VH-VL binders against Peptidoglycan editing factor PgeF (pgeF). Designs and how they scored, part 11

Target 1, 264 residues: Peptidoglycan editing factor PgeF (pgeF), of Synechocystis sp. (p74606)
Amino acid sequence: MTMGDDLWGWQNINGSPYLTCALLAPWPHAFFTRAFYPQLPEQLITYLDPQGKAFRVKQVHGDVTLTATEIGQTPLAPDSTHPPADGIISDAPHQGVWVASADCTPVLIGDLIGKRVAAIHAGWRGTKARIVPKTIDKFLALGSELKDLRVALGPAIAGEVYQVDPWVALEVGQSVQAVQKLATEEQQWDHLSTMVNPPVLPDAEPEKYRLDVRRINQLQLLELGFAQEQIAVAPHCTFQMEELFFSYRRTHTKEVQWSGIVSY

## First folded at step 1 (VH-VL)

Design s06 (framework fv_socazolimab)
Fold by ESMFold2-Fast, scan of step 1:
Structure s06 (fold): chain C 264 residues (1-264), chain A 124 residues (1-124), chain B 109 residues (1-109)
Amino acid sequence: as target 1 above (264 residues)
Amino acid sequence: EVQLVESGAEVKKPGSSVKVSCKASGGTFSSYTISWVRQAPGQGLEWMGGIIPIFGRANYAQKFQGRVTITADESTSTAYMELSSLRSEDTAVYYCARHPGYRSGSYYKAFDIWGQGTTVTVSS
Amino acid sequence: QSALTQPASVSGSLGQSVTISCTGSSSDVGGYNYVSWYQQHPGKAPNLMIYDVSKRPGVSNRFSGSKSGNTASLTISGLQAEDEADYYCSSYTSSSTLVFGGGTKLTVL
């Protein structure tokens, strides 16, 4: 018995597959596959909510999350029709919030009582900067309670294949407060590599490590007081599942898949 | 419980084609990868390719690209492997095998259920 | 035929332990934690013994797997007569394909 397998299911639209998570069942949502390329959120939302309005941002690998209203109030990024941010929270019904990924972790969140939803783009830089905890703080500021939130960490590059420099692994690991509190970097490395389901794995290449960014995000959520039952982590790897997902690490091309969730 | 049942033995002439079927029963068919693995007499296992039925897309080992076609029919829970331009060295037992592939980390990239094998003999 | 290197044969006595190696490169065994081991008796389809380097799919705990660098190992402890079989390793590759080892014949003395 694995919770990841129990929670995740494949759906189909006209022969094109997309992934859903049982924790997010109250909300129309999808982690779309490469089969939907080059459709954009404005087209994809029609599969989830025909009355829905799509919201998206110019992703900059930072730690800023905007509400749907704030998107309309924020200056556009250079050469873009969207403001710079990496997360979006709904603040009205029928708002679909969307993030693009090709290895970075798409995070979808729903509030069972407050009924607001969020989408977050969490690569290693955003994870180091704690975008997911900062977005949770924003939910709480808007009136949500932690116990009512459900979080799904979608398809992303798996730790087993995500080769990084040592400083990246250490700095992303240090975003976990239990790690940051340890007196020495030696103790921090030991903890990150020996804990249950360690987020840092050894690499065959000297002076390299493998990093599980989804695991770091899960640890950040657990530190905020989330129960494990409130968090779903997809077992899917974008790098290894090439028929299903684009992966920048694999191809160095700019094609992306979209993940979105719609408020009601 | 999932079973994979393969079609019966085939005897083919050089230059012809063979199409072997693999019918899944029990459990989920569409979201698992079905692979084809062959074994020549007295030789080891050789992966030929695989398909995820729900997506209709197959990938192939480089050695078999251009000669092998793997397809699936979700309505009958059946996967097929067609090998063309047969040569005597294609004489082998052909297995279909399931792995969760893209669905679950459990058994990921591992063949947890195998068909009984189909013997294909190429002779003239 | 296979990219992964296994010894052609190994032998061990009843009740003892034996280890079978499987050596590849950084683009397969060394690069991924998706190494599986299969047992095949004559005339039968292979049976999964180990997946994800060291995990058991409900088989006896006498079977264990490990990996160091580019080499994966299958260890069988408390050898029984029925363990006599061919053993194959397999690994995921950087080309998103699967590759098998050449196979090892285990003789139980």
Scores: ipSAE 0.000, ipTM 0.470, lowest interface PAE 13.6, mean pLDDT 88

Design s07 (framework fv_socazolimab)
Fold by ESMFold2-Fast, scan of step 1:
Structure s07 (fold): chain C 264 residues (1-264), chain A 123 residues (1-123), chain B 109 residues (1-109)
Amino acid sequence: as target 1 above (264 residues)
Amino acid sequence: EVQLVESGAEVKKPGSSVKVSCKASGGTFSEYAISWVRQAPGQGLEWMGGIIPDFGTANYAQKFQGRVTITADESTSTAYMELSSLRSEDTAVYYCARGDLTGDYPYEYFQHWGQGTTVTVSS
Amino acid sequence: QSALTQPASVSGSLGQSVTISCTGSSSDVGSYNLVSWYQQHPGKAPNLMIYEGSKRPGVSNRFSGSKSGNTASLTISGLQAEDEADYYCSSYAGSSTYVFGGGTKLTVL
């Protein structure tokens, strides 16, 4: 689907572009571009909420999401001033939650009634481990209802260019319950490659596939009972849009862009 | 499919240096990380360090920092490991191993291994 | 000295199950979901069996991996004579570095 194209808009501050999503309009938020490098969340939050406090974690490509309070209670990661996790949920007003990416999918979530927000770093490993569904479970445990949640899947490496080995495509695909329930791997491949907007695309190179990680995350959300109207998928590819985004697959450098959302 | 071919066995004197090569074929060389792992006779595996050829930047285990240098030549798809100030305890089989570069942790698992190069430090 | 602790040896009878532990710290196994397991037969290079709790495609379903806190485990069910080998765990340890366990010799009785 191209519904995500209608929801995404470019904004500018001092000539530097950043992306917003209409589904997240109630919350100050941004998917920042490479133009803001090397600014960190502590500086970037001032563009969204001058009273806001920025929260971030040491991203480890896992499946753990921490609340802002839990960040202060969790032991620090090795060589870091932050605890290891790949998602953050706010638990008070004026908390900005942030994730870095350079191909992995930044996921921003807001709760219209409960007022809490989340940011998730979802690469193929985190997607396979179902970090987004696990974060939704944590929202529900905190009192949120699915119908009140709005989810935006931001700029990431597009399926059309994300060449992977078969085992990566299959294992990430198996994170989708409809796929996992199929009796054979042959049936799983068939489903992943022939369904509407298939998350696994053919590659010209033998024994290779192309993987749409954002589509897998969208499928996981739909399986939880989300309506399509609650989910926005960005059409932007970090690998192909070189002037706007860093891409690890393209350059193998450690520069990242940040995405964040602030509670109220 | 993917093949890693290491240089031949070496016999060295204490205090000298040894340079082992690992020629990679199959896949995109710059999209993969090469690590060096050694194994002394009857002992376990020790990760020494690794390199992403496209970056040219190597990372080393603390134990080997200052004695090991890992380099790569993309034009020949060859990675090198040079170990200096050799001691008898450096007698080991030295493996190169290739990890797929699928994200920010290029060394996370070692999918393809070279045949190993025996280095003997005589004393 | 090995950074990750494995038992030096384990043994089991044909058809039985064995479990090999790999214990690290909060700075490696406890912090990261990046543990892999390698099988090594005498005179051969190691072979990747399991990564991040998932079996490598083509590896027998008799092999499985798990992790809880600072300890990762490799379980081999339905032991066969060919499983007799050395097994090593490895974990990401931060700062783009990796560590190995001391290795476990599996004897099939």
Scores: ipSAE 0.015, ipTM 0.515, lowest interface PAE 6.7, mean pLDDT 87

Design s08 (framework fv_socazolimab)
Fold by ESMFold2-Fast, scan of step 1:
Structure s08 (fold): chain C 264 residues (1-264), chain A 124 residues (1-124), chain B 109 residues (1-109)
Amino acid sequence: as target 1 above (264 residues)
Amino acid sequence: EVQLVESGAEVKKPGSSVKVSCKASGGSFSSYAISWVRQAPGQGLEWMGGIIPIFDTANYAQKFQGRVTITADESTSTAYMELSSLRSEDTAVYYCATEEWGYSYGTDYYMDVWGQGTTVTVSS
Amino acid sequence: QSALTQPASVSGSLGQSVTISCTGSSSDVGYYNYVSWYQQHPGKAPNLMIYDVSERPGVSNRFSGSKSGNTASLTISGLQAEDEADYYCSSYTSRSTHVFGGGTKLTVL
């Protein structure tokens, strides 16, 4: 007998692959691959919703999430036509919200009852700053209920290959409240390295660690009271899957893939 | 379908070193990790270490740290395992193995494709 | 790394079922769902039978895997003569290494 159901499935448009998540089936959405480069959200939205309007921000690796309306009300970032933020929440129908990534975690969220959606760019800095919990707080402030939210953590650099300095691993780990409350850094390292499915993995190189940023974001969501079945974590690694994804760690180029979700 | 071909049998003296090669063909060498696993005569499988070629990072089992070096050359699609300070107990068949490129979480969690094995005999 | 614990041998009759256990700790088998099983015939390289606890790489559905806590299990139903072999479990660990069980010799009576 085959065990388990897959949450993640491959789709194609004109032979170009993109990834979808079953938890987000109610909404047009995609985690696009490198095959769609150099198309921007304004073009990519036509594959999801021909009537949709695309919203994007100047990603700055911070903790700010804007509604689609607030994007029009926020001053533009220097040298950009978009305001600085790393997350977007829809506040009307037919709004597509988009984030770019090449290793950082794209997070797509939908509200089954409130019908609003969000896209978040969560690299290690944004994860340390708790952008995902802050975006959830914003959903709640807009009238969403936690039980109605579905969260997908998309293709990102995997923990097994994301070599970081100790201070990065520790500071990102400390964003988890269960870790932060421990009395000593030694206890924090122990917890992060020995807990079930640990977000901090050992590295062969002395004074280096491997960091699972998706796992940290999952732990933050679980601390908020999400049930495990409300969260999907992609098994795809952008660093190791070079045919499908751009990876800054691998190439040090600024080419990106886009992930988006459309309200209705 | 990736295929792994290992170098030929070796006979070595105690205290010397041996370097075994594993050449990959039929797949994207840079997209997968390669593990080295040994088996002494009549005994079980023992993981020695592995490498992910695209970032040249190797991990070793604690027992072999300091004696084993695993490297990869992407230009020739070849991985190497060098074991130094050989003892009679290092007499074994040495296998390389990899997971076919596909959707995995960052590294080789299992070993689907195996080389044919290289017999290394350490004798006086 | 410490080896995982498997019975040294198991036996079963043609057409019967046999189960092989693989017991580790909270730092390996109990840590992730990354347990694999390998079949090895004399003089041959190992062949993957099960990965990620219960997934099959195209092998017969007579082979099934499961896990409860720190113990993984391989079950072979409808035993056939060619199933006689050594079986090894392996687990990814919290230290980003792999560890093998000691192996189980299956005899088909």
Scores: ipSAE 0.006, ipTM 0.398, lowest interface PAE 14.8, mean pLDDT 86

Design s09 (framework fv_socazolimab)
Fold by ESMFold2-Fast, scan of step 1:
Structure s09 (fold): chain C 264 residues (1-264), chain A 121 residues (1-121), chain B 109 residues (1-109)
Amino acid sequence: as target 1 above (264 residues)
Amino acid sequence: EVQLVESGAEVKKPGSSVKVSCKASGGTFSRYAISWVRQAPGQGLEWMGGIDPIFGTANYAQKFQGRVTITADESTSTAYMELSSLRSEDTAVYYCARDIQEYSSGHFDYWGQGTTVTVSS
Amino acid sequence: QSALTQPASVSGSLGQSVTISCTGSSSDVGGHNYVSWYQQHPGKAPNLMIYDVSKRPGVSNRFSGSKSGNTASLTISGLQAEDEADYYCSSYTDSSTWVFGGGTKLTVL
């Protein structure tokens, strides 16, 4: 397995760029750019798998992950077409699972042996609630083993530009077990800001911090026993890379890009 | 300073609809999710639904699904709650409330003053 | 009817402590760590006192929250006259919605 810059590559469809990750090479997958707006998962899946069926959920920034079967079995409100959740796991071949983002971290996962895949929408709220670890627990309950899982944390707002209030940084940081075990909040702040590749950075504005949500998700995965080589973290910032990505923090518009992965 | 200012009191007939507005000031409107919570006279709080500015998605409590619509207009910094097929039991004070996050997280740190809606014949 | 069960009233003397319970099920309070507490004075909008079970949004440290199984609790220490109010709990649900308790009227002597 490779790490770093070599993991991420640009692809094109009719001149429109999209991003892929080498760790997920066994599965058709994409982190689509704004160039594909306003296409929805039902259209985008045709670029990945002509036999594929798209699954998506009503994202609510919670910690619930549903299987494709559970999505079909979940009662819907009269005005809804999709059940509320922020993650999806495939449970049959040719199922494409999709999440939308415009700064929140899209997480795509594949199981090399069990052949199931997942897509997770992980903003700071879902990260605090440990949606990624909870989704991994669901993989394990379905028969997957940690050593067979490959995780890609896609384009999201970068820590260096994500200004947040202190309580957001602290509470998201506390989702990391090593942080939570520290006796005082002062020790927790010190750890979050001084560790290798710290997820909390100082901000020029008094009583503000910068938060790296992707780094927190990476730390959660490492605590579960993942090897570094099983995890890819995209270097791409949705806020800073305006030509390629929508960013709510930058523009305050509701346009999104989609990320998806298809089982086999 | 963040303020949520709601529209004035309404008196409506059974079977009609009411649309209550909530204008945000003092902060960027689109940065925070807005929810609607009502309170019948002498009774408790009841969450009706909220709207997420990032995805523009409204989420409703099951009791109100099918007759409540929550929308937002960024150009006027105003959120709306429209309730249709009014019944006398819809008589209540309707609050808009700001979520502590840009997404709908369900924790409300600022509240409007409340709009009294009376449904009577 | 309210989805979460709270006592209708509690009482305490100035300087003492009181605890208000909020009981749900595994699909709300027991299954999630998203419990909030609101204080409401007569004729006023609610004020957020506690969120995420135990976190304070800048209110007095006399207010604390906890959870055990399907029951969340709000504890108010060093009771003051201004604490006299209605208190509501709220919880996230498996349906990605929010529900409130029936409210508890706190009387301070």
Scores: ipSAE 0.012, ipTM 0.499, lowest interface PAE 8.6, mean pLDDT 88

Design s10 (framework fv_socazolimab)
Fold by ESMFold2-Fast, scan of step 1:
Structure s10 (fold): chain C 264 residues (1-264), chain A 127 residues (1-127), chain B 109 residues (1-109)
Amino acid sequence: as target 1 above (264 residues)
Amino acid sequence: EVQLVESGAEVKKPGSSVKVSCKASGYTFSSYAISWVRQAPGQGLEWMGGIIPLFGTENYAQKFQGRVTITADESTSTAYMELSSLRSEDTAVYYCARVSPEGYYDTLTGYDYFDYWGQGTTVTVSS
Amino acid sequence: QSALTQPASVSGSLGQSVTISCTGSSSDVGTYNYVSWYQQHPGKAPNLMIYDVSNRPGVSNRFSGSKSGNTASLTISGLQAEDEADYYCSSYTSSDTFVFGGGTKLTVL
């Protein structure tokens, strides 16, 4: 933004707050708060683009990203209304791509030259499976160039409060190539816990750790060759900011907030 | 540290009901789903259903629909599985197992694998 | 009904590798990356070996998982005597349920 180093800004519609990121300014986009529940993408898109069509998927914590066209062409299983995937890439103008979250990381991406946008649902499972790098590969296969991409990692459960079992922390950490190439698990633990802005933090409870899933996704993007200036990481924690966000870890309710971005 | 402790063995008559308990410890009970899986003597594993205590999600395999009821008591960190109209074919070891309920919007919220298992409860149905 | 097909038995010698297949359909293995593998020793509860197709929950890296189309596979390298057990695959289904494979008895010769 023109406001210096602060990339994240609060906006308001009829008294209800939502979050935007300066790196995504070229595209209508929002990380909506709990104030917009129970509105679905089909309603929320009207705040961003009255001409827009909303696309969403059955989120399954996997590594599949579909284009808007592929969503329409994917055979549905007998009991499903949407195809299973955790990411969506636009392939025409006025397509809004949406992901739901209540602790998992919503990732919004725009291509300055190729004009396509994406939304990705990245929880710890999707992050371990490298859904964000796989989505970047799909951008490149469609003709995008890495230098033209802008990525925002939105409100999610913060590492400071995300208690996990040791094997979750280690397996998610191993998705980072610099970690995976280390010879022993002892070396991998050391690296994950002592590197700059470590993604694995100690926990007061024995045999538990705290995991920063957004940091792991940031590390994956940096390994692909992204410049730091192409990536924005939200400082907002869904667990701790209860007035603004639903958090499954906090309440175990099925309410979610939506994040979306619209192509032009 | 995570433990699931199931109730003791049961011998039941055909036509009766059995209620098996699963006491959880070493984690926040409300944060994880509990599933029930059975295994008949010398046979394979069979999923019966599961519950997420606070999410309001309970689901059952079609084969057991109408005979199985799965419940949870947050105050005692205990899940229950009640099977009615017992037949000799219901003779099996019944396991409870923990499932991580990380948030999916359109699915069962984390029913993808079973990370910790109870010791199993043997239920014998005989006349 | 178990919808997933596994071989009834497989065998290998100490130090060798074995692969166990798990075949389903587009309503389970072919569509979802929610395939898990469990090891069961006689008289014991199952133990998680692999989740989400290829992830290990802190078990030995001798155990690895993969998937191609409708078939998931568990590979055990460097076979040890303690690997002798029954192995079950499981998958999430389009009905928001789970199905298990019939199980494979691994014999270590």
Scores: ipSAE 0.014, ipTM 0.520, lowest interface PAE 6.8, mean pLDDT 88

Design s11 (framework fv_socazolimab)
Fold by ESMFold2-Fast, scan of step 1:
Structure s11 (fold): chain C 264 residues (1-264), chain A 124 residues (1-124), chain B 109 residues (1-109)
Amino acid sequence: as target 1 above (264 residues)
Amino acid sequence: EVQLVESGAEVKKPGSSVKVSCKASGGTFNSYAISWVRQAPGQGLEWMGGIIPIFGTPNYAQKFQGRVTITADESTSTAYMELSSLRSEDTAVYYCARGSEDYDFWSAPGMDVWGQGTTVTVSS
Amino acid sequence: QSALTQPASVSGSLGQSVTISCTGSNSDVGGYNYVSWYQQHPGKAPNLMIYEVTKRPGVSNRFSGSKSGNTASLTISGLQAEDEADYYCSSYGSSGTYVFGGGTKLTVL
C-alpha cells in the first residue's frame, strides 16, 4: 500500500506494513503499525539494527527528554521498569530510541552531522509544555546545529477529528509564540482559527473545538528557525485509519504502536 | 486469584512428542502472557517460549525453535506446549507460568503465578 | 547453558546478610530494567521474589534488589533458615528473548 505524500512511504516486513520518511533516510527508522503489536522496542530494533540497543521511557505526557546515558542515571517511575520522560536523545552509536503512541504525535529527529537521533512523544500536554522545542534546545547544547536537523512528525490523531475542550485548544495554541504575544484571548482565538492551515477548527458540538496537535508542533519548529524542507508532517490519521493504527480516542484501550530511530 | 493447573506426568520414547496442558482458573487468562519454563533434574531454569492467548502468536527461545509449539484455547482457558523429536535431554519438569499483561511475553518479567510442574521422562 | 552468570553457591549465617550476583552484558542485564529473582525450594515451583530489578511482590523487605552496570544483585538481610533455597535471576535477552541465570544455592549456616 502507498499512502501519504512524496516524503512518506510504506514498507513491508513479512507482510506487515510500516511507514518511513525520506527526510530520515540516513538513519534506520520506522513508524510501526498495529500489525507489529504486541512486539516491544527490544524486538522491533532487530528489524532496524541487529546490533542496536533499545531505549524507552515511562511516558507521562510531560516535557522531559533524557539522553540514553541519563536514562540509566534516572530513578524508575512508580510501578515501571523505566524512568519518567517523553523524549530520548541518543549519545552513542547503535542506540535505538523509541516512543509509543495511539493518537499522540511520535516525533523522530536526526542530526546529519552529529549523527545523534531522538524520539519524542508529543500529546497535547507535552505540546503545550513545548517538549519538541526543549528537545531541540538539548540537541543544540550537545553540539548539534539547527540547519543539520531533520524532523518527522508521524501518524497521529488528525485535527479534523480531534475534539477538545476550549481551554485545551487555547492553552496548546498559546505555546506558539505568535499566538502568545497577542494581547487578548479573543485575538488568540481569531489567529488560531483563521491563519493559514489553522490548528484550531470549529466543531459542530457547542463548546467544543477540533485541535491539530501536529500543526502546533510544526509551528513551534518553524518559530525556532527551521526551514519547511527540514520538517515532514505525516498525512496519516490514527483515528481514521483503523486497519493500520491503534487510537485511544476511538477504542479507549491501551494498545499502542511504536516509532523508533537508530543512531550510527 | 489465578491458579494454573498442569496435566499429569508422562513417560515417552525417544523420537516421540509430548503435549502438556496448563489450565487457568480464578482470573483473567486471555490477556496475560503464559510462558513455558523447563528444569532438567539437578539443572537450572530454562525459558522455552510463551503466548498471549488473545493475540495467538507464540514466541520461542532459539534453542527450541522448530520443535516446540505453544498454543492457547481461549474457550477453555488452557495453554499447551508440544515438544517433538524427544531426546533423553528433554527429561525435565515443565512449568507454565503467568506473566504481566503490561509487558510483552518476549520479556516475561515477573512471572507471579506458576503451575505445579509436569514431569516428562524420555526413556527407551 | 545460561547467558547470565551466578555463583554456584553462597553461604551465610543466621541473622547475617548475603548478596547473590547476576552478571550479563550491556545487551541484557545492563541494557534493560527487567531483572527478576526467583526462590526455589526442593520439589517446588519457583516463587517470584523481585521483579523489575528492585520491586517486591509482597515478599519480606529483607529481600532487596539492585543493579550496577551489567551486574544485578539480590541481597537477603537477617538470614532465616527458610531462606535456604536455590535462587535464579532472569533478564530480557539481547535478541528479544528471555534468559535465566545458572542458579545459586544458598546455604544458611
Scores: ipSAE 0.006, ipTM 0.417, lowest interface PAE 13.2, mean pLDDT 86

## First folded at step 4 (VH-VL)

Design n01 (framework fv_canakinumab)
Fold by ESMFold2-Fast, scan of step 4:
Structure n01 (fold): chain C 264 residues (1-264), chain A 121 residues (1-121), chain B 107 residues (1-107)
Amino acid sequence: as target 1 above (264 residues)
Amino acid sequence: QVQLVESGGGVVQPGRSLRLSCAASGFTFSRYGMNWVRQAPGKGLEWVAIIWYDGSDKYYADSVKGRFTISRDNSKNTLYLQMNGLRAEDTAVYYCARGYTDWEGYYFDYWGQGTLVTVSS
Amino acid sequence: EIVLTQSPDFQSVTPKEKVTITCRASQSIGTYLHWYQQKPDQSPKLLIKYASESISGVPSRFSGSGSGTDFTLTINSLEAEDAAAYYCHQYSDLPWTFGPGTKVDIK
């Protein structure tokens, strides 16, 4: 337990652990662990809101966020009963919005005044494409104000173990406007590697890097004008905490855990 | 800089065995999943097998499952393919290929030159 | 097993002509599709990653598109050095599979 864990708490139901975030206390929410596999959002929502309706999408590692209403209006993905997207925003009470992960960052958002919530699946591709900022833009278009939003970046693969090619680290890093505006790639690498809590870490292997995708998402939110106190970043690594989380990088299996949040 | 060099190919009779090696250099071998990919003369690419970075897990194409065994020696930076019960349809150039083993960063980023295995009587 | 099919099997093209190669997956693979180029007597090399992303050192005349089950590789203006076999490859599910290849020759 560290001081940084004050916002994050373990809960238990029938012997199975799940994670909650204090910033999201106004909304029923959970970052479920592997212990709940193979339960789907339709079952998991009963732990959060027995009268809630679960919404989910066919995740494609893109940058599209749909409202619950838009999900019903969007053509289905091939071989799926859900439309292709990587984020969902509620637009009525008692809507639970859900994303699956096994290393990618699950992002849960709540609006204290507007009462709407969102769940986003943010892997490195979605992060590069700025899915989180695009979802925030959608909140604002629906009438939300930045000061009322609370964001939790959940369990994901940690930067210290996420080895990537240079081009991945650079292109994801370039999604941060402060990085993109620098004149040369050399300056961009320097900034990403030397800033406070750098999102790009050195790797023992030549011409490889370690990438902190949660840190990049946090930087994108800060650039939008969020205060640090509005953002919680989980200290949990899905790759390293194998008793609690599935990790595709670790096992190369399609088993996932779900994270969800329910609107009032 | 990164190099993969295959060896061990040759002419063998049907039903016999052959062992291929792939010598890796220029990177930390023990941190990468390694693959074998083959190509029959004048035909397309066929993925054969993968071995996890630490040797803990292995997967095979159905066409070779039960006959081929992939292995590695991280202390020697070497990948192996033990080929048993060889058939005429196993005749191919065998490539050693390095790959990332997750859905966000995977591709075969480095390939060896290949080694020819000919199964004929 | 995910089966990939490619069309056409073979194409003979005049210089500077646009070339289009299609890859179809038997089930949805998102954007987990890569394209490889193999010139005669050479090892394959990565040409396009994740359906549409460029590779450093690969000419801009090569581009990819698609998602789900239908994917396209385009060569905007064919050059002599582009005479090669082109293969799609899916990374969505084990076992990894390749398309049967499309051979492109200069007319």
Scores: ipSAE 0.013, ipTM 0.470, lowest interface PAE 8.3, mean pLDDT 88

